VH-VL binders against q8bg41. Designs and how they scored, part 1

Scores and structures below are computed, not measured.

Target 1, 253 residues: q8bg41
Amino acid sequence: TTTLAFRFRHGVIAAADTRSSCGSYVACPASRKVIPVHQRLLGTTSGTSADCATWYRVLRRELRLRELREGQLPSVAGTAKLLAAMMSCYRGLDLCVATALCGWDHSGPALFYVYSDGTCLQGDIFSVGSGSPYAYGVLDRGYHYDMTIQEAYTLARCAVAHATHRDAYSGGSVDLFHVRESGWEYVSRSDACVLYRELQKARSLEQELEAKACGIYPEPATPQGARECKELFVEQEEVTPEDCAIIMKTETM
Unless a header shows other numbers, all headers, positions and changes below count from the first letter of the chain; Kabat numbers aren't used for antibody chains.
F, E and O are the ipSAE of ESMFold2-Fast, ESMFold2 and OpenDDE, as the mean of both directions, binder to target and target to binder. V2 is 0.75 times the mean of E and O plus 0.25 times the DockQ between their complexes.
Where letters were taken out, [cut] stands.

## First folded at step 1 (VH-VL)

Design fa01 (framework fv_fasinumab)
Fold by ESMFold2-Fast, scan of step 1:
Structure fa01 (fold): chain C 253 residues (1-253), chain A 119 residues (1-119), chain B 107 residues (1-107)
Amino acid sequence: as target 1 above (253 residues)
Amino acid sequence: QVQLVQSGAEVKKPGASVKVSCKVSGYTLTELSIHWVRQAPGKGLEWMGGFDPEDGETIYAQKFQGRVTMTEDTSTDTAYMELTSLRSEDTAVYYCATGLYYGWSFDYWGQGTLVTVSS
Amino acid sequence: DIQMTQSPSSLSASAGDRVTITCRASQGIRNDLGWYQQKPGKAPKRLIYAASSLQSGVPSRFSGSGSGTEFTLTISSLQPEDLASYYCLQHNSYPLTFGQGTKVEIK
């Protein structure tokens, strides 16, 4: 699984692969890993789909009751804290659920990470699942808050596609969602393999253009500390068997 | 690809009951919100009921309350709609419908089941 | 119950024409509205979700707009295969309610 979400000037992006496991040699249906909670709130999933579906059902019911009582839906922050509190109450049930809540409320775009141990974190970028280290590699290099909508879509697709190529447990297609003030939008579903091939072609072209502009490939700078040092000849620096014993004891104890 | 496949056409007499099935493939029934919609000949679409994701319960349109029962068999990925005390005005095509995200939209539909009620 | 009123009830247009169908809700429904196409003898197919988002695989000549109580479905260049009935659906609150439908014919 690879899921990711990030907050930027024009909203919150959520993206995920569609690979699902159903046994060796069996064709598996595409899996949905981004789930609407209400019109201005999406949740990503990690862990089992059944566990996540149960939590989102309970969350929707609680949000409805609170809206009826208070006349308005809780903020994204309030919803994240509620979900964290609910999960914390059931910690003893060995539930393993991690999710990112992507929404828009009176304060604008908001993104929270919630884990089944009650952890609740606010942030600008989250990626979850076995492919997340690979997705973070792409996100960390390309992300900035002021990126355009098209730049955000491209970044999200590239990050998930890259993760699907590197992670054996991710694959299929890339689902892309965008949360705006007007609500969430399902932007696209794209074949991850096709996206990865296009990414590789783009990188090859960029390398080729860069090399042509430079004429000659520049040699990397020598790392600091690679300078030659003059050895000091010390008459009294003899290593005794006792000194060696002390060194070995430090390393093994 | 998600597919909803419904049972075949039925002819019933007034006062009888009918049970229409909707088999889900390409996805897991427990993650879908199945709704039922009917359409009388030459008329528009009418929502009958379905799973309410906010309550975690099945909700029925007032018009059908007491005559309709919607159930699911997760072991066979099949949803059912049973309508009792049939009247001639119940003659219609009955559809099951769902979306990937718990019933707020219907991007997948069954092919429809024609139920004819005649004496 | 939220009432959904569509206009017109039917229309006839030529290939290439711009076609507009309007849907009005009796109460505010935000953007909790979908548009559905039903060809003769077939099940409905979703064209638009969240009032303005185009369903994957649906031709770009279809577009939706509006929020709150006034919604519009536009077909920018009508094609023969667009002969169908079109329905709006609100899912803001239960019971879910459809508009009465608009029949689009080619002449």
Scores: ipSAE 0.005, ipTM 0.436, lowest interface PAE 10.9, mean pLDDT 78

Design ib02 (framework fv_indenebart)
Fold by ESMFold2-Fast, scan of step 1:
Structure ib02 (fold): chain C 253 residues (1-253), chain A 119 residues (1-119), chain B 115 residues (1-115)
Amino acid sequence: as target 1 above (253 residues)
Amino acid sequence: EVQLLESGGGLVQPGGSLRLSCAASGFTFSDYAMSWVRQAPGKGLEWVSSISYSGGSTYYADSVKGRFTISRDNSKNTLYLQMNSLRAEDTAVYYCAKYSWGELPFDYWGQGTTVTVSS
Amino acid sequence: QAVLTQPASLSASPGASASLTCTLRSDINVGSYNIYWYQQKPGSPPQYLLRYYSDSDKGQGSGVPSRFSGSKDASANAGILLISGLQSEDEADYYCMIWPSDAYVFGGGTKLTVL
């Protein structure tokens, strides 16, 4: 699995491979690893789409209820904090281990990373999955906030295609999404092998491969410049222990 | 100062071959991608070929694929273009141009060398 | 069909402004590309002038005067090079260029005459 997202002047990009498997020996049909939550919010998945869809279904329901009570949807930061609290309540369950929330709210483009232990980080670039070290290599060298839309699309496709080429557990196609002020767009699905061959013509992909051949690899660590949600978010209502009970009841019946 | 000096141009018969060279100085040659761009007499610019900073990847315009080969020798700070199966349509001034890694294409250009394909 | 189309020639007076257009083929959206501009004076190699994607995403070559600027006309699907306060030294051929992932594509060039 390789998923990535980054924030830039014209929005948030989300991209993912489509490889999945069912059982020990059989490949499943193409998997969707970027899932709409609402008009201006996408979530990525690190497990099977079915497992992560459960989390997004519960989240979507909670966001609808909060919109009805408060007259507007929570901010992307508020939503990320809510998801982190929900995951913390479900500690020990074998569900999605990591997600990125990609959105646009009153403050503009916003990107958050949420991990199953309740970790919540704000940042400009995140990649998740077994292919993420390879994707980070491409992203770290090619990313800048002021890149054009075409440059962003090319960077995202290159990063996923490169990770697909290197990671045995990534493959299939590259799904590309763009979150703008007007909402999210499904930009394309491209065969990863075809894309890799075409994009070998692009300098950023070739230079990244040569840098890796020289033993220069990005460390798979906490992304630079990421900030914990608790540092940046103090306004919106927190998920309470009683809210956790309600969420558990939804899953347990 | 950045300097790019092309050589190897001349008059050649159709079907013939030529090898162009570009000597680079004033910058760390091995850090930058390089390109060849040509201009037919009285016509506009046409990108021909590009090569990555290490020489590991090469790119070609459709009009020259299979006939031209771009290469570089970083120890000599020199870029090459091997031109085979030359046609009258290949008659042009050939410019060596520098690309900044991740920055912009064709930020510095050489003086050009003239290739004339004629019987 | 040409990917980039430029008018063959343009004439303007000293001190006036000139707008040079670079029209993209209808299947290519100008909003998605950096438009790069190059200047070539007679007998000289081309020189990089500037690039333009948007007002917040643009760059200028070293030593290029601020009277050279880029913009886009979405309705015409075109990039624009504006030269204000024209000087005799601005007389040259001007080329636009885009960089899709698989190639570099130049326009046919516009010969600017300052008279």
Scores: ipSAE 0.000, ipTM 0.394, lowest interface PAE 18.1, mean pLDDT 77

Design ib03 (framework fv_indenebart)
Fold by ESMFold2-Fast, scan of step 1:
Structure ib03 (fold): chain C 253 residues (1-253), chain A 120 residues (1-120), chain B 115 residues (1-115)
Amino acid sequence: as target 1 above (253 residues)
Amino acid sequence: EVQLLESGGGLVQPGGSLRLSCAASGFTFSDYAMSWVRQAPGKGLEWVSSISYSGGSTYYADSVKGRFTISRDNSKNTLYLQMNSLRAEDTAVYYCARDYLSWGYYMDVWGQGTTVTVSS
Amino acid sequence: QAVLTQPASLSASPGASASLTCTLRSDINVGSYNIYWYQQKPGSPPQYLLRYYSDSDKGQGSGVPSRFSGSKDASANAGILLISGLQSEDEADYYCMIWPSDAYVFGGGTKLTVL
């Protein structure tokens, strides 16, 4: 699993892979790991989608009651604390272990990490799941608060695609959501393998352009003539954070 | 309703140039990769070129590489194909197609096509 | 030497089943690719039918009847489109397609005749 979210000038981005964690050889339908809570709030999932959906249903009900009572929806911070308190009452049931709440309130874009032990942390970037170390590698290199909307979309797609490279050989996709003041939007679902190929293409082009710009030309390695392409260009490598930075350069315009 | 409308086809002499356009409506154009696929009279489908959602990545069939240039204008919801150094074997119906939420995954919506004839 | 090879034609009777093959060049393993299928009726643009990677990873185009299904034959290194309960409107050209790395590749197409 790989989910991520980050806060920036134009809102909060949430992204996730769609790979199901079912075993055996049974059919595994695409998984939804980003769940709407209300018009200006999304939640990510780290447990089963059914378990987390139950918590979000209960949360929605409580938020509606508080809105009727107080005349306005609670802040994202208030909502995160409420969710943490609710989860702590069921800590022995392993229903939903970790989540990120992505929203927009009176203070603007807001992002909170909530863990089943009652932990509630505010931050600018969070990633959860087995792929999160790889996603963080990409996010740490490319993120800045003032990035454009297109830069944010590309960064999120690249980070999830990079993290899923080893896990999804086909059929795995990247779901992308954007929370704005006007509400959340489901931006896209993109095939992770296609994103990986775009990254590889961008890397190959950068290598060629760099070699030519520096006046580097492969000298004959053998009496037979020119060097093999493998010697001139870096052979296709596993996706790294540096590779994702290259695709962001070519895609964000 | 999702719609793609091609234009710019016609008769052109060998060695000439032609520019095709594809106007998109009914969806967020900037979220999708786009492709051009051609079909010669009585022949099968041949992929020509694809472009990523942002225009940052382009792909070309070996048969058109160096002669054709794919581009897009997301502010105008329009896809383009600039065809230079045209040859008789470029004679075909050219289809504009939307790639579903990925840069080269599959083409789910196709236009009606525009005919290009390269003849003297 | 073609990347994807399809039989030029296939005939079947109404109500019968048709199995259309798409054979990959020997250097390309069918197990590693989504095989996409398209239908084209005379005078019309192609229509997306379905994709097949595995039994647990496959998809159907919007409005495509369940009698259309995909599969693979590993020993033949081929993708397969199965059309059961053939109807007259199924008469069309069928194309398979893959994305090997940085290019779409279409098969030559199979003309399916129903009677």
Scores: ipSAE 0.000, ipTM 0.395, lowest interface PAE 16.2, mean pLDDT 77

Design na01 (framework fv_nisevokitug)
Fold by ESMFold2-Fast, scan of step 1:
Structure na01 (fold): chain C 253 residues (1-253), chain A 119 residues (1-119), chain B 108 residues (1-108)
Amino acid sequence: as target 1 above (253 residues)
Amino acid sequence: QVQLVQSGAEVKKPGSSVKVSCKASGGTFSSYAISWVRQAPGQGLEWMGGIIPIFGTANYAQKFQGRVTITADESTSTAYMELSSLRSEDTAVYYCARDLYEGWSFDYWGQGTLVTVSS
Amino acid sequence: SYELTQPPSVSVAPGQTARITCGANNIGSKSVHWYQQKAGQAPVLVVSDDSDRPSGIPERISGSNSGNTATLTISRVEAGDEADYYCQVWDSSSDHYVFGTGTKVTVL
């Protein structure tokens, strides 16, 4: 699996490979690894063995209830904290290990990384899955906040395509999504092999990416500038046994 | 405002093929997927497959893999479903439906095309 | 393989509440959508993502989903609610859309 997301002047990009987690020598349908949560929010899925659709279903219900109570949908930051609390209640079960939330709220484009241990980080770039070291190599080289939309699309496609070539557990096509103020849009699905052949034109870039890929990219990645979710709120909200019971009750419904 | 208009009813011989069209209007054709769902007389709904027009590739239900081909023509905002090796049990109303990908639901449906397979 | 089971029929008097169930193992972990199909017509989406109502759908129609059962509830039933109703999920493990067996709602 290779999923990535980055925030830039014109929104948030989310991209993923489509390789299914089927067994060897079995024909498998394409996998969907970017899941819409609402009109201005997308979520990525973790590795091929995780079914994050369950988490997003529960999250959508909770966001609806909060919208009814508060008169508006929670911010992307508030949603990320909620998801972190949900995932931390299942700590030790290794379900849906990592995800990125890509959205647009009153503050503009917003991107958060959420890990099953309760980690919640705000950042500009995140990549998750077995292919993420390779994707980070491409992203680090080409990313800047003031990218044009076309530059962002090209960067995302190239990063996933490069990762699919290097990672045995990634492949198929590249799904590309763009979150704008008007909402998310499904931009394209492109064959990863075709995209990778275009990367062969830039041999010096590929050599640099190989050098970077040999470096240490710890999971979860903690880029400089990322901030813990607790630092974005006046008061830190604790996950209680009652919170976990409520989440578990909604999960088993 | 979104409307899906399908081609007219067809009568086919066993072993032949049928191609049904679905013309989209009123929305952005490239921003959604189109799925095909059939319903035999007195029976329920059965998903056959779908296509996202912007990339031109399709996914099919396993039951129909090898017999169904779904295509799209962006210049005419039209999706097509071709079913080959027709049998009497393929007699059904065939629907196209817009798959938003947001929530994995079908929000707009074509009027349906009756395909009758008879000897 | 994954099958959504619905009762074949439900009869209800005007003004009463109709409840249509959609059963499957761990269906509560999936987003359930509901369609209304009147005789000779195409299906119409009436509930999306367990409980959301598309614009134009009356508030009398609501949905819920938990455990092994999703439920479509039609309160204060009117003659115009008489139709076939289908639940539907996207099964992420097979990347397939699955429809329920369908329920014919008769308004007496």
Scores: ipSAE 0.005, ipTM 0.441, lowest interface PAE 12.1, mean pLDDT 78

Design na02 (framework fv_nisevokitug)
Fold by ESMFold2-Fast, scan of step 1:
Structure na02 (fold): chain C 253 residues (1-253), chain A 119 residues (1-119), chain B 108 residues (1-108)
Amino acid sequence: as target 1 above (253 residues)
Amino acid sequence: QVQLVQSGAEVKKPGSSVKVSCKASGGTFSSYAISWVRQAPGQGLEWMGGIIPIFGTANYAQKFQGRVTITADESTSTAYMELSSLRSEDTAVYYCARESYDYGLFDYWGQGTLVTVSS
Amino acid sequence: SYELTQPPSVSVAPGQTARITCGANNIGSKSVHWYQQKAGQAPVLVVSDDSDRPSGIPERISGSNSGNTATLTISRVEAGDEADYYCQVWDSSSDHYVFGTGTKVTVL
């Protein structure tokens, strides 16, 4: 798996490969790893498909209930804290679920990383999955906040394509999404092998933009400047024991 | 079970508009996109556009851009396709189909709605 | 625009094998899906993602996709296989779905 997301002047980009795994008796359809949550919020997926689908169903339900109670959808930060709190309700389970929440709220573009142990981090760049070290290499070299929209699309496609070339567990196509103030847009699905070959050819023709976007960078990186969600002074999104019980009952019936 | 049920056949005059409905039942309406595909008599399948109901975002084939409007009402699990400025060439069976976004395919289809455009 | 070309018709005797091709430049890099449409009925998905069979579709129906040609193969053909067949891809460059020109399979 390779998923990535980054925040920039014109919104939040989310991108992912489409490779999935299955048993020897079941065919493997292309996997959707960027999931819409609502009009201005996307989530990336990692871990098992079943676990991720369950979290998105639960999250959508909870956000609808909170909108009804409070008259508006929670902020992206509030939603990230809510998801982290909800996942902590699966106490004692060995779950390995990680997601990036990509959205636009009253404060503008926002990006958060959430892990099933309750970790919640705000940042500008996140990549998750077995291909993430390779994606980070490309992102680190090409990213800057003031990128144009076209530069951002090229960077995201190149980072995922590069990761699929290096990571045996990533592959297929590259899905690209853009979250703007008007909502999320599904930009494209591009074949990763074709994209990688085109970018290599562009590099050979001394195309500076493509060459920069496809820089080879082997070192795994953790994004610098990421902040723990508990350090943010935003509306507190709390999950009560009652909320947790209702969630468990609804999803296990 | 997932079932798509479309509105009944229509006969329209040139220059008018038609609005066809597609009601989904049995599945999670908001988890899938709904596309519209038409088929003129004796001809092949032609994609017109689709919508993701939970967001109201619609995409249209370039040939129909400006004439087709696809909408969805999540509360009634119903998608709509409105085609304006009708011509005799628009006589066709119009299908709604559930798009599996994960796979880029259509796994469930409505029964079809015949729209006849004649003077 | 990206175009999927199919033969207009294929005739086959019961018990024999029918092969329906779907041609396009570099189609092997795309996921190809196949639909069966019987007279007066809506299409039915019979092969997904190049070679996957949906629940309820017999093993006699299979698919492959490589290079510039995707192929739907119907082995041990039965009268009930007589239908129109369409290949389909999602074209990322135009952001829309493309259907093939269709192939009428006649079982003689």
Scores: ipSAE 0.006, ipTM 0.432, lowest interface PAE 12.4, mean pLDDT 77

Design na03 (framework fv_nisevokitug)
Fold by ESMFold2-Fast, scan of step 1:
Structure na03 (fold): chain C 253 residues (1-253), chain A 119 residues (1-119), chain B 108 residues (1-108)
Amino acid sequence: as target 1 above (253 residues)
Amino acid sequence: QVQLVQSGAEVKKPGSSVKVSCKASGGTFSSYAISWVRQAPGQGLEWMGGIIPIFGTANYAQKFQGRVTITADESTSTAYMELSSLRSEDTAVYYCARGEDYWTAMDVWGQGTLVTVSS
Amino acid sequence: SYELTQPPSVSVAPGQTARITCGANNIGSKSVHWYQQKAGQAPVLVVSDDSDRPSGIPERISGSNSGNTATLTISRVEAGDEADYYCQVWDSSSDHYVFGTGTKVTVL
């Protein structure tokens, strides 16, 4: 599992892989790891199980009851504290133990990390799951609050795709969501292997363009056969913001 | 004693759109999940989607994604289901139904609206 | 996609017990609701949350849910029990309501 979220000038981005858990020889359906809670609130899941979605439905019912009692929905911070308390009470059920809440409230874009021990951390960037160390590598280098919307989408897709390549327990597609003042949007679902291959091609193209600019032309490379997302696992290459920008440029062309 | 009252029967041509209304009376509207369920002649029940008005979130069954739009107007306590690009296979009775939330039972049902798609 | 399988029909004599099954993998971990639909009418909730009976529903109607099978039981069947019956769950994996295939109960 790789899920991430970050807060920036134009809202909150949430992204996740779609790989689900099942038996060794059974085909698994794609998993949805970013779950809408209400119009301006999304939650990420720490697992691919139905349990996480169930807890967001329980949370949604509690938020509805509180809105009826108090005349308004709780803030994202209030909701994060509520979720932490609920998870602490039901700890023994082996439910989602770590999640990120991505929302927009009266204070603007808000992002919280929630853990079952009662922890609620406000921040600008969070990643959860077995792929999160790899996603953080991309996010830490490319993130800045004043990113454009397209830069944010590119960064999120690259981070999940990179994590998918490095983490044996992440895979499938990349789901991308954007929370704005007007509500959340499901931006796209993109194949993670395709995104990663485009990243590798973009890096190769940049090297060729540098060589051509120096007045030399490299000999045409021998075409290679189709490869899996993890075929270059032995190579410990880091993804840069420029590499991610090239992916989006190539995809939109 | 909440009651859901739906708009009247409609006859539509293929390729057109239909918008069915569901007005709640006698109780709370905004805090409940309102689902749309259809039933073709002689067939079973099929969930199309639903909305929780106070949250503004609509969920759709995959089969209807892109063709169905579910909305709610809290000021009139009315939910709507609009189905576009109608085909003869869309001929069915369309029901609205409410539950406290999606994971709870649908305890109140509208009377149903027959939509006939014919040339 | 998650599917709820019901027998197409169940025939029962007046005064006897009708049992309608609703089968799916690990359905016992879900809350099962049951609806009765008489010809030309909207469905009516008869059992909620596996075994709870809404007000106005006779005690002859009961539900259970365990393992891979949920069951609606109608004891001392009357002519008025003749109807189509549907089980229903919320599938959290897809965020969708799932209805059973339906069972026509005929009182002979």
Scores: ipSAE 0.000, ipTM 0.415, lowest interface PAE 12.5, mean pLDDT 78

Design na04 (framework fv_nisevokitug)
Fold by ESMFold2-Fast, scan of step 1:
Structure na04 (fold): chain C 253 residues (1-253), chain A 120 residues (1-120), chain B 108 residues (1-108)
Amino acid sequence: as target 1 above (253 residues)
Amino acid sequence: QVQLVQSGAEVKKPGSSVKVSCKASGGTFSSYAISWVRQAPGQGLEWMGGIIPIFGTANYAQKFQGRVTITADESTSTAYMELSSLRSEDTAVYYCARDYGEFTYYFDYWGQGTLVTVSS
Amino acid sequence: SYELTQPPSVSVAPGQTARITCGANNIGSKSVHWYQQKAGQAPVLVVSDDSDRPSGIPERISGSNSGNTATLTISRVEAGDEADYYCQVWDSSSDHYVFGTGTKVTVL
């Protein structure tokens, strides 16, 4: 799997490969690894799409209930903290390990990383999955906050396509999403092989620089420049283990 | 096992009203939405409206606004759909269906359907 | 208004693969759900959220969704797969559930 997201002047970009596993006599359907939570919020997946979809289903319901109580949806920061608290209720289960929340709220574009141990980090760039070291190599070279929309789309597509070429567990197509003030947009699905072939036709100097960047960039323990969600989040209400049990029980099929 | 059981078939005259019931069992009634979907003979599925019992609010498709009323009684776990000013074009099988809640907006369980025939 | 277009019919031989499309502008940005309806029966959910299979649905039934087309794929088709199939989305701009026009699958 390779998923990535980054925040820039014109919003938040989310992108992912579509590779999924299947039996040798069964058609392998493409998987969607970027899942809408509401009009201005997307979530990425790690592990199986079904595992992460369960968390996002529960999250949507809790956000709706809180909107009715407070008169407005929680901020992206508030939502990230809520998701982290909910995942902590089921600590020890082999569920979705890591996710990124990509949204737009009253403060503008926002991006958070959430890990199943309760970690919640705000940042400008996150990549998750077995292909993430390769994606980071491309992102670190090309990212800047003031890039144009088309530059952002190209960077995201290049990073995922490059990762699919290097990572045996990534492949298929590249899904690209853009979160704006007006809401999220599904920009495109592009074949990763075609996209990588186009990248290879670029000038050899540029390809050599990209390859060298990918070879020397280490996988960081904590994304550079990230700030802990707890320090930025205004807490309106806590999620308890009992609350998690009630929410999950209501949604169990 | 979640089950939605609807009231029996009805034959109505043009201009009259019909009220169909949908009783839920085996699951959480109040927390899920109940929608009404109709299907005219040989035609496709058409959403009419739905209600979320815990919120007490109903939402209606524009085509049916003014003619349809959807209600719920939590004490009996029963949802109702009343359609007034019936026309021959309202002849259809009417289904109740459980929306999986506020998250996914799909129908995981369906009632058996109620045939409403409008004839002179 | 948002409209989901399906082919009216698909014919397939036993053991082959049937593909049913559901077309709409930017449908890949929506979650697509699929229902199977056999003659005289209520619809049954066979695929939710683009590709998830409910309990009891065989894995030879699968879904995908990207760009302007969602697809329901039925591999190794059996006589029991003969039915009408409907795609469905939630259209947030109108706050309405939208069903596709329906596809009759005939196993010959």
Scores: ipSAE 0.000, ipTM 0.383, lowest interface PAE 15.4, mean pLDDT 78

